# VH-VL binders against AP-3 complex subunit mu (apm3): the designs that were tried, part 16

Target 1, 249 residues: AP-3 complex subunit mu (apm3), of Schizosaccharomyces pombe (o94669r175to423)
Amino acid sequence: TNEFFIHVLERVSAVYQPNGKLAFGTVKSDMECKCQISGMPLLLLSLRPGTKLGNVRFHQSVNLKRWKQHPDQIEFIPPDGKFTLASFQTDFATQKSLPVVVEAKNKLDGRFEVRIRNTGKKSVENLKILITIPQALKSVTVTEGNYIFRASKYTHMEEGILEWSVKKLAWTSPALVLTGFLAPLKKDANSTEESSSYSKLEHLDLQYKLQGSTLHNFKVESLKMLNHPDKKSYKGVKHTIIAQNVSFR
Key: E = the ipSAE of ESMFold2; O = the ipSAE of OpenDDE; V2 = 0.75 times the mean of E and O plus 0.25 times the DockQ between their complexes.

## First folded at step 4 (VH-VL)

Design a6 (from r3 with heavy chain S31D V99D S108Y, light chain P96L; framework fv_rovalpituzumab)
Fold by ESMFold2-Fast, scan of step 4:
Structure a6 (fold): chain C 249 residues (1-249), chain A 122 residues (1-122), chain B 107 residues (1-107)
Amino acid sequence: as target 1 above (249 residues)
Amino acid sequence: QVQLVQSGAEVKKPGASVKVSCKASGYTFTDYGMNWVRQAPGQGLEWMGWISAYSGDTTYADDFKGRVTMTTDTSTSTAYMELRSLRSDDTAVYYCARDEYDILTGYYFDYWGQGTLVTVSS
Amino acid sequence: EIVMTQSPATLSVSPGERATLSCKASQSVSSNVVWYQQKPGQAPRLLIYGASTRATGIPARFSGSGSGTEFTLTISSLQSEDFAVYYCQQYNDWPLTFGQGTKLEIK
């Protein structure tokens, strides 16, 4: 059977400020292809006009001379089976944002709350929230999912990382909440709303996958065969965002 | 703007040959194939064959194998169709048609020439 | 070769009515069917490809459906400019083959 599939994988790294503003974000992308077309097809892949690919590395079959003259066109003769057509890096598109928002609150009694919401229109999969715990953790409850506390070895403050895992966060889901309690630091009296009896949570990291979405603001517009129109082919294009390192600091 | 402009009408005697041209403009000539389709008076469409403007490879319908030759000249962005050993039943309008073969969207003729009437009579 | 058969040969309808044109393939062609419109003295015009996808600039009143061996072109609320000959064509296998055409005429 003749077939050709493209899977665009976008691996995201981002840092958000405490006020929710994006400090910086980068996306590393791979165009992973699977080809099972008989003969030696000459293919031309056209991207959405205006697409900018940063730090691009092409498969050896790509006609670099054509690409330099026409940056929205990738001409190539694919190998059989699986291969990476192109790898590239770009910044976040200004109009696009990650769908998972996080809000952390610290209370004076040592309680902290982490609230997670999916503001997008697609389900978030394999969501993991990594919460840096600066001192001994007394207790934790979650509205959904599982958690594991990994204490730092040889710590005098019993600090560690709390991993909160949720298999799927649907776009219709109400906010998910994790409530934790820190063991108090020694202090004679709590005389202020800004207490020194408890350290505040200052660092969270997110990891997750999002199917059918793109941050690069590009689209494969066409995939044309230049030398052999009589071949019957089955085809598809798939997009996946992999949030690998999304920090809230 | 994509345009396919064909050569003018021809009158030929039985046994002669005719060569119809199709000049393309408004696109990269080598990125598309060219098909030839004919239509006898009052009849339907009949596919004759295809040529790659990139490689020069051809595929002809069985009824025309041995009598038809399709070629391209990339320097002038022109496709040609030569039909030999003409018979009276070869009287038809001959069209060139650009193909769009996109693995994602399929295969179809998106632009057609205006047609060239070839009359074969004694 | 795959034979494409269109029916009826001629369809008489009034402006504003719905027209339904049929195309049958002698073997399964998946959804690999194209529809063209041809007016007297003119070259054919692309209407629909992939059995159901309208080409650029084609009015919404034109719709295609079908898969396998049975295909239909539907024109809702016929306009005067729609009276023409319609051809179906398969691109599932070589050689490419056209139906014999359906002439749409005013009642």
Scores: ipSAE 0.012, ipTM 0.533, lowest interface PAE 8.0, mean pLDDT 84

Design a7 (from r3 with heavy chain S31D T105E, light chain P96Y; framework fv_rovalpituzumab; at its last look DockQ between E and O 0.02; V2 from the best seeds 0.00; counts 0 for: pae O 9.3 > 2, placed apart)
Fold by ESMFold2-Fast, scan of step 4:
Structure a7 (fold): chain C 249 residues (1-249), chain A 122 residues (1-122), chain B 107 residues (1-107)
Amino acid sequence: as target 1 above (249 residues)
Amino acid sequence: QVQLVQSGAEVKKPGASVKVSCKASGYTFTDYGMNWVRQAPGQGLEWMGWISAYSGDTTYADDFKGRVTMTTDTSTSTAYMELRSLRSDDTAVYYCARVEYDILEGYSFDYWGQGTLVTVSS
Amino acid sequence: EIVMTQSPATLSVSPGERATLSCKASQSVSSNVVWYQQKPGQAPRLLIYGASTRATGIPARFSGSGSGTEFTLTISSLQSEDFAVYYCQQYNDWPYTFGQGTKLEIK
């Protein structure tokens, strides 16, 4: 039984404006392969015509002469086991959007609310919401998952990062909500002010994984074996989006 | 647009050799393998072997090992099949057929030559 | 080697009828089966590959099914041009092997 698998890992960096519009986004991709084909196969991988690979770095087995003449073709002799065939950067397709939508609201008396929804058709895994807290945090409640507050090492205002973790956010799940309260800002010890001051939340970062989806126009169109195989190869192509640097505001 | 054109019919005596040609056009010759299949009169199809137009590597069916040689000439996009020590039971129509080894979609035997009749008579 | 057995050897049907042709492998070939049509004096013509995928230009009345060791080619609403010999072939393991063929003839 021969086997060959391709796993396309897309590491996403994106910045969203407060109104929910994408300001910019890029996708850095690794084409990870697993080869268990007997003999010395000569493989030709064809990408969708018009695919542009930016800052591409190929495995040493790739025929660079062929790639220079045909930028959508990758010819190679795979090593046994796991290896990275190519690493490259593609444009974030403007017609595509990340499925996790975040809405953060600053309310009265230091209260804030972060609401998370999955608007896609796939479950989101290992979701982590990193909320930048500009001053001391008084209390937090979440509808699902766990949280931890990590204070900045040299802070005079007790600012830090509130990390909210959710193992799985199904596409049918209702919105997840985090409610928090900031401790009031103090002036001097003799202040006669009648009200407390609170900073606004201005920055959130998301991290998560999404199986079976893609954010660029990259597609493996065919994988041919130019040499005759001794036995039929089992094959598969898997796509995973890894949202690593997704910022809001 | 893809065409495989084979050489004309041949009559040979037992013990002789025959070399059949298959000229390809309409595609990149070196991106596909060439399969050779024969068919005796009134009989079914019999696979003889395969050759890579890229590397020249060959695989022959056991019944033909030692008697068959497959080659290619990339400058003329032509594949050749030579069968030696001919016997009367080698009388058959010999076909070349293009083969694509697409790991994602599987094998494809999509275009065939018109066939070359080789008659072995005494 | 894997032996491919086709049945029946000859199938007599009338135009407009449905024809069902069988192909059995001596061991599992997954879905790695190809069907060809051959008319007298002509080279074989690719009909179906991967057991069920219709080749380019092949009419919708041709369909293939099966996996493992049992495979079927079905021709719905036969037309006069469909009377020919049909061969199955496996490409799961080397050497590649063909069935003996099924002759489809007018009743």
Scores: ipSAE 0.124, ipTM 0.576, lowest interface PAE 5.9, mean pLDDT 84
Fold by ESMFold2, look of step 5:
Structure a7 (fold): chain C 249 residues (1-249), chain A 122 residues (1-122), chain B 107 residues (1-107)
Amino acid sequence: as target 1 above (249 residues)
Amino acid sequence: QVQLVQSGAEVKKPGASVKVSCKASGYTFTDYGMNWVRQAPGQGLEWMGWISAYSGDTTYADDFKGRVTMTTDTSTSTAYMELRSLRSDDTAVYYCARVEYDILEGYSFDYWGQGTLVTVSS
Amino acid sequence: EIVMTQSPATLSVSPGERATLSCKASQSVSSNVVWYQQKPGQAPRLLIYGASTRATGIPARFSGSGSGTEFTLTISSLQSEDFAVYYCQQYNDWPYTFGQGTKLEIK
């Protein structure tokens, strides 16, 4: 069908203070492509004018001479199929809000709560939240979406990964909430009583699709074909995929 | 400010050649293709061909393939169309038009020259 | 070669009314259609590309729709400056071809 796909994957590592303020964050980005264009198309990818990519590594097909003269332009002849066009890093501004805000709370009675909210201007699609559960899970409820618990294959403590999937999170939606209850740990050594000890949630991972937007001042503005191999119509498709690693301190 | 400025009107005899120029400004010339389109008096638009300012590659409409030559000069940001073996039915306004072929956003002839009248009479 | 057929050849409409212009392709061109406006003595002006996307600076009263073989250009509230000839063009396959034009004139 002569299509070219661009998936911008942004991997965010963010550390939040107890008051919810961003203390530190980094973004590592990949421009992942899939070329279904026949022939040898000569493509010119233009970024927002004035864009500078930090510590960039390009696919071998990129014309480095052009990039050095015009750092916001990437000229290349793509290989057929999937490839990574560029990888780069940027610093994340300490005052910039992520479009999906995640909060987690741990209670002394083994109850925990994970809240997600869209603070952006566009709906977020295919939201997936992976929560590491450190002990047996009694119950889970969600306000929206589905969940699956995947027990660890290396322990009998019934720990595992709780996966929460939400098809769409609109910017007009109220916060979505997952509530869970941990089973208490069995008290060891000469006791039949249950412990009131509960491990805390410390990390979670999420990913989601956000069309056309990125987390920083990076944007793919255009993808021009400078030649017309095979004299057929062509179409480009662009998506941004955001992965967040969230720590709670 | 993208601008395409074409050479002036010409009067030719049958059998002669004409070379129309199209000087581009306000953009990176080699990042776009250039089309040539003609319009006979009172008639519709007819595509003549295309040239890449980057590579010099050309594609001509079948009706013109043996008679037309399209070239570019990147040092002056100028495209040229030469039509040979002129006939009286080649009397037309000849336009250059910039091609934006953005496979994400679409294809279009987004800027046109003012046109060059070529009159062929005996 | 893909033939683009425009109808009607001439459309007489009063200012302030709606005008609907048709363009039919001889085979599917997906959404690979462009619309141009041309006034007497002037070069064509880009209106719509990708069948439905307005070019920069084109008033909202112009809209395009369609896919496959059937396309329309609609002018929702006709202004005096809109009386011109309108061309559709396909870019689905070489050679690129234009319709014969629809003249929009004052009734």
Scores: ipSAE 0.178, ipTM 0.603, lowest interface PAE 4.3, mean pLDDT 83
Fold by OpenDDE, look of step 5:
Structure a7 (fold): chain C 249 residues (1-249), chain A 122 residues (1-122), chain B 107 residues (1-107)
Amino acid sequence: as target 1 above (249 residues)
Amino acid sequence: QVQLVQSGAEVKKPGASVKVSCKASGYTFTDYGMNWVRQAPGQGLEWMGWISAYSGDTTYADDFKGRVTMTTDTSTSTAYMELRSLRSDDTAVYYCARVEYDILEGYSFDYWGQGTLVTVSS
Amino acid sequence: EIVMTQSPATLSVSPGERATLSCKASQSVSSNVVWYQQKPGQAPRLLIYGASTRATGIPARFSGSGSGTEFTLTISSLQSEDFAVYYCQQYNDWPYTFGQGTKLEIK
């Protein structure tokens, strides 16, 4: 067997403003590899010219001298099996937009609606929406998936986190909707019939995985075996985006 | 032995939908993905999309955006491809082709179904 | 999308001779190229993957070479059963794309 695989995992953390504009974000990327090459291969991974690896950490097998001279070339002797070749970080602001759009609406009568839509070209898997509930929750309905409400352990209030889980959000799917009702705030026993007051949803977190896509223009140009140029070992590069901390505030 | 057996030929009118099935056997269905490729009469191969039998994740070609849906049934080891809003130029043989879905595995289409002829005519 | 261009469209070769088929990518696809053989009325058959790796059961007379944007499928000594249409495909980026095919016919 003469095979080498690369899997680029991009882990996204981002904060969006209520208007949908990116406030802050980072992408942490890992180049996970699988080497099934006999012998002691000396490999040269060439990246697309212009590729920049920010705050990069390399596997111990990487020739750092060569990389310093040629930042688009990673020379290394891979171990057998799976290993992480490199880890690096990039600014999210320079990356592609996330494929999942979230909209939240608050009504004065305690109703709220959270709408999620896939605007990308690929399905999103294992999607979780974490909604901070500021007061007692009366009811919840979802168009798809499941939900769990977790009450806060630290507050004597009926506030908590509503977790909405969707196994798959296809790009062809219409928007999914979660509708909820907040209970009115508890009135003091001595208060006259004052109008029910409701807090607003202000914080949502998204978690999901998108396979076969990249947020940044990371491309492998070639993989060569320097000590055996006649051997071809490169099988391919795949990408996965993991949104693990995407919040709307 | 790995086998992919597709459903029979279909004749459809323009505007209709067709759903082609691909029953897999001889391997662990969820360990692989499935591609769909079509071939119009006398023409070349056209990639339509990919689905993971494990995660259900899909990737479709832009040309089929909004018209194609790929699904899998793990209980029957069957992949499905639905094509909607059929046109005359959708007349083709449609193939399912197995592929390793693991990112750290290969991505060749190593086994193919026998093909399903879909004819779209008024 | 990455465009795969095969040449020539038709190649006429005599049995026992060498056939060389070309596949060019519009941009670098590294070594992520597959070659398929298709005979009339049949599904394509995997020949080469990773630009140069023969699939299981494929005769040694089939070989693939190339990297980046230029790829070649070579049949060292053509057998009667080798006359077919050959397709290259890239799996470097979505969407996967095929070449238009080369028809290998008997001279």
Scores: ipSAE 0.010, ipTM 0.473, lowest interface PAE 9.3, mean pLDDT 86
ESMFold2 (binder alone), look of step 5: mean pLDDT 90; pTM 0.898

Design a8 (from r3 with heavy chain T30D T105Y, light chain P96L; framework fv_rovalpituzumab)
Fold by ESMFold2-Fast, scan of step 4:
Parts: C-alpha cells; structure tokens; sequence
Structure a8 (fold): chain C 249 residues (1-249), chain A 122 residues (1-122), chain B 107 residues (1-107)
C-alpha cells in the first residue's frame, strides 16, 4: 500500500488586551509528513498560488533551486517514515481571528464571572481555561466541565491557578459560564481596624485544538510524483490548529 | 491558460507510420505526464499509453506495444506519438491529454488536445 | 484488463429532470473512477475524479458516488448543454480502461 500523509500543525501564541484587541500574535507551522512509498519517488508539493512562507526552514531533501524560482512549489525526495518537510512562522495580527471568545467580569463584592463562547464553525476540543486567582478562592461553579484549583507556592496572598477543562465546545453550544467568589483579605494583628478588599481578575490563558481549520489560509493544492505514475492513491492532508499560549491580560 | 495544440490531419496508406505532435503551454511541462487516447469513428475511447515529461518513462497498452513510441522534447514543450505498421482499423481521432496524479485529483486527464484525425486507406 | 460497463447505453430525458448514469467494474477499483463528458466533434471534458470529487469549474448539479465495483453519475435539473455522451474510466490498474459510454439525449 503506498501511503503519504501530510499533517499541517499550526501552533498559535497570542496576547489580547482588556478591550479584546490583539496586542500581538504568532503562528508557528510545521508540515509533518509520513512516507510509505515503494521505490524512489521524486515528489512535487504545490501550495496555493501566492502563498508566502515566513521564516521558512526546509528538510534537507528539498530542491532549493526549484523553490527559489517557484516559491509555491516544493520538490523533494522523501525519507521513509516520519519527517518534517517545512517549518515556518508568521505574524498573526492580520489573519483570521481565533474562534474562542472570552469575557471576564469582576464585581465589587468579590464575585467574578468568566464566559466562553465558540464563534467559529468547528468544534473546539480539549479546551482548558487557566484563570489566575489573585487571592484565596471561596467557591466556584461551572455550567459544564471540570475544574481544579492549584495554589501557588511561597505566596502570602493565597493566590493560584483555577484550571477549567471542557472536552468539547461545539459552535452551536450556548456560552459556558464559570462563577466564582474570592475570600476577603483581612488586616494583620497590628491593625486597629477590620477591613476587607477584593482584587480583580487580570489574567487568563486558553489552550485548545481545532481540527480541519487553518489560520494562514495555507493550503496544499497537490502532491505529484514526477518520475512515474502510481496506481494507488496517496492518503490526504490534515490541518490542526493548536492554541498553546492564548493570553487575555 | 493551459493549452494542448495538436498537429493537423493525416492520410496514410496501410503499412506506413504516422507521428502526431502535441504542443503544451501554460504550465511547467516536466511536472505532468502525457497520455494518448484514440477514438475510432462512432466508437468509444481507447487508452494507448503514458509518458512522463520529467523522466521519459513510458507505459504502453498491450494492443499497441511494439508499434507505438512516445517521446517528449522539453525544449519545445512538445509530446509525440508515433504509430507504425498502420492498418485500416487504426483510422481514428488521436488525442493527447495531460495527467494530474496527486492527492487532490488522483489520476485524471484534466486537459485534452483538440484531436488529430488519422485516416488509413489504400 | 478491468472491464468498465455503463448502463443504459442511451437515456432520454427532458430538460429540468434528473439523470442517473451507472458504471460497473469487472473487479474492485476502490474509488479510482473518473467521469468525462464529450460533445460531438469535441475532446472529452473532465467532470468527476476519485468517484465523487468535482473538477474545477464543474456545476454543482453534477455529482458522483460509489466505490468498489458500482459507480453512479447523477445530473440534477438537466440543462440543454448537458446532452452529450458520458464516459467512466478506472485508474486502479493498468491498462487504463473506459466504459463504452452513455448517450444522454432530449426526450
């Protein structure tokens, strides 16, 4: 069986401002291949016309002379097994927006609310919301999923990370809500007056994956064998977005 | 953009040879294979063979093996099909067709020449 | 060689109707089937490859289905320009072989 798989993995890092605007973002993409082809194939991979790969690094088998003359064509002789054909990185600022929208609200009485919505047309998988808790957490409730609180070490404010996990967030799902209450801060024994105060949530991070989607409009248009035809069809192309470091500050 | 232009009609006597040309334009010639297909009057399509414009490797159908030769000239982006020892039943329209064998398109003839009528009669 | 058999040989339908064309292989060809359209005096035109994928520029009314030994080309809401001869072809094994064709004509 002659098989050739291409998996385009896009790992995204982004920082959003409190007003929801993107402060900066980068996408690191890897074109991971698995080759099980008999003989000595000479392959030509064609990208969508006009595709520009930023900071690209090619596998040693790539014909750089051909690529320099035709930047949307990658000619190579694959090794057997798994290898990375190309790695490239681009600025995310002017590309497709991420589908997961986060809204955090703080109340004066120590209550806070985090709302998550999927605005895309693909399901979000293995969603983790990491909420930085600035002081002791009194209670929390979630509409879906599981949560774990991990206290920070060596802190006098009893701060920590609240990890909220949701296996799947479909695009048709209603917004998911986490409601929490912070415990009030009290003055020490030298104080002459009792008081309480609450910090505001200022930082949260998202991690998730999307199957069958691309941030770069990067597309493999074709994969041809230049030196001979083959009777068996090669297996196709898979795209995955991995949101590893998406911060809301 | 992509064009395949074939040579003009030929009239040959039995036992003669014919060489049909197919000039390609609008694409990188060595990145595709070229197939030859014929069609006798009122009949269906019959595959004759395939040639790689990159390597020059060929595969011929058994009915034509031994009397067909396919070649390419990369300097002019032209493919040729020569059929020898012509018989009256070789009267047909001969087509060249570009093959795209890849993950998206499989093995399909995406562009065809206009056809060349070869008539074999005494 | 693999024999491709198309049915019916001739199909008479009116514009606006649905046409269903059959293609059978003498042995399994997986999904490695291509469909072409040919009008009188013209070269064939690629319609469908990989049994079900439309070629670039082909209207959505053309659809292909099937795997193994049985394949179908469906043309919904026939237009006047769709009356032609249709050929199926396998590329699973050498030599490449075509069906004998189905002629689609106006009723």
Amino acid sequence: as target 1 above (249 residues)
Amino acid sequence: QVQLVQSGAEVKKPGASVKVSCKASGYTFDSYGMNWVRQAPGQGLEWMGWISAYSGDTTYADDFKGRVTMTTDTSTSTAYMELRSLRSDDTAVYYCARVEYDILYGYSFDYWGQGTLVTVSS
Amino acid sequence: EIVMTQSPATLSVSPGERATLSCKASQSVSSNVVWYQQKPGQAPRLLIYGASTRATGIPARFSGSGSGTEFTLTISSLQSEDFAVYYCQQYNDWPLTFGQGTKLEIK
Scores: ipSAE 0.012, ipTM 0.467, lowest interface PAE 8.6, mean pLDDT 82

Design a9 (from r3 with heavy chain T30D S31Y G33A; framework fv_rovalpituzumab)
Fold by ESMFold2-Fast, scan of step 4:
Structure a9 (fold): chain C 249 residues (1-249), chain A 122 residues (1-122), chain B 107 residues (1-107)
Amino acid sequence: as target 1 above (249 residues)
Amino acid sequence: QVQLVQSGAEVKKPGASVKVSCKASGYTFDYYAMNWVRQAPGQGLEWMGWISAYSGDTTYADDFKGRVTMTTDTSTSTAYMELRSLRSDDTAVYYCARVEYDILTGYSFDYWGQGTLVTVSS
Amino acid sequence: EIVMTQSPATLSVSPGERATLSCKASQSVSSNVVWYQQKPGQAPRLLIYGASTRATGIPARFSGSGSGTEFTLTISSLQSEDFAVYYCQQYNDWPPTFGQGTKLEIK
């Protein structure tokens, strides 16, 4: 019953400008492994030639002398069970982008609109859109999913976070739209007409998961057992992008 | 380029021992296991056992336990297989073969020596 | 141990034709089957591993298929150098075991 699994988790932080351009982004990656191989296997994991790992930290079982001579090869003797083989940080490649695109518009009379599209070729899972509401919210409508408003009350205005949740956003889905209306701010008692003032939306945050994709050009090419087992091994390699801190300012 | 070069043919009498060598080149010797496989005249392939060049650990086929010994010499990148108490039915070509066991892609004997004929006759 | 049975023992075909070689395991071996080619006086040569993956340098006319207990090696357009003995091997269970071989000869 020998088993070895590798799960490559890429946790993404990014900030986009109002024009939709990436201001900056970084990816923190973990190679999480599960080993149930009898004896003391000596393993060699090979990455795509030319792979560059930034600020890498290895599990204590890794042969650092070999890695310094061959930066795309990781030699190690795994512990039993779950462990993190390597943790590293990379910047976004300029040619790569996150698949979920947000367009937020402030319209007339306190109306606002948030549009979400999946421009990738894979479905996005557990999508959460966090919209910072700068004043009292009158109403909101969504084309799909559910929402909840978490108010934070201050004197003279009601601020909060509008959380919009969509379980799955398919790559073939049309844009999802949230339409909201802010309650007017009338602090000037001497107004000569029925004028109203509205704050503008300035901040949105996204959270979601994307299975079977990588932002970094990262690939596990092989996993060799240098001292051979006498029995077969079950294996698997998984890639997951976790967008945990994606801000639109 | 990977090469496995075996010692020359031998003729032995019943009851004798034979030691076949397999000299490796073109790869990191102690990072691969070496298998031994034999083939009697006109017969198929029979696995005898393997040795890890890294640890020296061995696994022998049941039919050969007690009379086979496999060893390695890292300084010369050479594997050895000694078979004792030879019988006439041990007449065969003996091959060394490198084991490639990639957990993600599978298992194979990817490079073979040219073979060593061992003849056992009275 | 798992017994690997190859059929037929001898297959007579003409150059340019298609040859299909069978290998049967006494119990399921998943896709953990390897195919080797052996010419007279030579060591075996790795052809296919993982039931269907061609080894480096092996021509596209060689293909493997199957899973569980039934496996097939196909040579789509036989060339003169393909007439040899072919062996299947399982590595699903210890010890690894070989089939008895199929001899491919000119008709």
Scores: ipSAE 0.012, ipTM 0.510, lowest interface PAE 8.2, mean pLDDT 83

Design c10 (from d4 with heavy chain Y102D S103T T106Y; framework fv_disitamab)
Fold by ESMFold2-Fast, scan of step 4:
Structure c10 (fold): chain C 249 residues (1-249), chain A 122 residues (1-122), chain B 105 residues (1-105)
Amino acid sequence: as target 1 above (249 residues)
Amino acid sequence: EVQLVQSGAEVKKPGATVKISCKVSGYTFTDYYIHWVQQAPGKGLEWMGRINPYSGGTYYNQKFKDKATITADKSTDTAYMELSSLRSEDTAVYFCATEIGDTYGYDAFDIWGQGTLVTVSS
Amino acid sequence: DIQMTQSPSSVSASVGDRVTITCKASQGISSWVAWYQQKPGKAPKLLIYAASSLQSGVPSRFSGSGSGTDFTLTISSLQPEDFATYYCQQYYSLTFGGGTKVEIK
């Protein structure tokens, strides 16, 4: 029934310091549309007043003259079916943080702990934590989810990736904890007493999907059909954050 | 604020035992080693040993293995160092120290207690 | 046990001088050396770790260098608060050098 759907996909790349502070962050956003309106509609999409789109690339149907004069307005003649209306890149906002917080602690005698919390108000889906393990693992315990250790076949010290998977992390969930123990290494050959040392975990990658949320504070205000102002139109707007290439170093 | 606070000065007779405390605050006691260092009057620093407060496991400098006993109490976030069979040459300032933050794993001590003077006199 | 030999045992210097303190290990210790400053009646303060890494909050006039057996602590322009005793420390058997007293000329 003269339907127009907008899916805003925000792909996050970020690097966090071990203390949890953001070192670098950027968001690549795609405004993916599906047009099911008959004829040749002339559409005007209005964004929240003051919205700034960085490094924007528009579909060829967009009126660039209008956009330059009114940066919160996108006038276009949509193709039928699926298309990308706009792609843009923004810096990770200072006032915004990712809803999933991860803290890794290197403790004594090869013990380490990775703690995850959902500080947002939406459930996180298909969460994966990829922990780079610098030496052999002795044991691992998780409070929830599944884990798999994939050792490098060519590593004398059984270095590898510990993948911790959690299907859904609700905003009401308590912190989830992974506790691991590294297998000991000989510290040095100078002492007559044998002592062990352990490598420090220095690298984690985080992947997940979050429905119904935006880092950009992006809002589609209205959709109007300029050449048929009395014609009924419907728009559906969906927001998804895709956290991939989120690193803790 | 991260702090190591040691017990006060002690005066002991030869043959006595002394137990010095080191109370930690501002971090999780069981996450880092506590080390003990001796400094005789007008002399340099000498490492005595360390404890893992999580496990109670200790590692000693061989010079001190028959003299010092290092322990930890998780309920009070306090490490202890006990010296037995005191002699005049045990007169020294004793420091506790830990390796937090950027120095963790390097056996370099970024946080120190204020020191405890133990005097052994007849 | 690894022995750490510091030179000199004392040095007389004036404010603004460049002061160099050396530490020699009896065997190779890679870069596993720390440097400490100690003022009379006080606990030691960490200046440098891993031979050349400056501890947070330590003035940039302090620098460390060296690897293997020979290590150096440098104070590029001595300040009044820098008159103290300095110690090197190695990480294998946790032995300290004998100390270097930096005193006013």
Scores: ipSAE 0.000, ipTM 0.413, lowest interface PAE 16.5, mean pLDDT 82

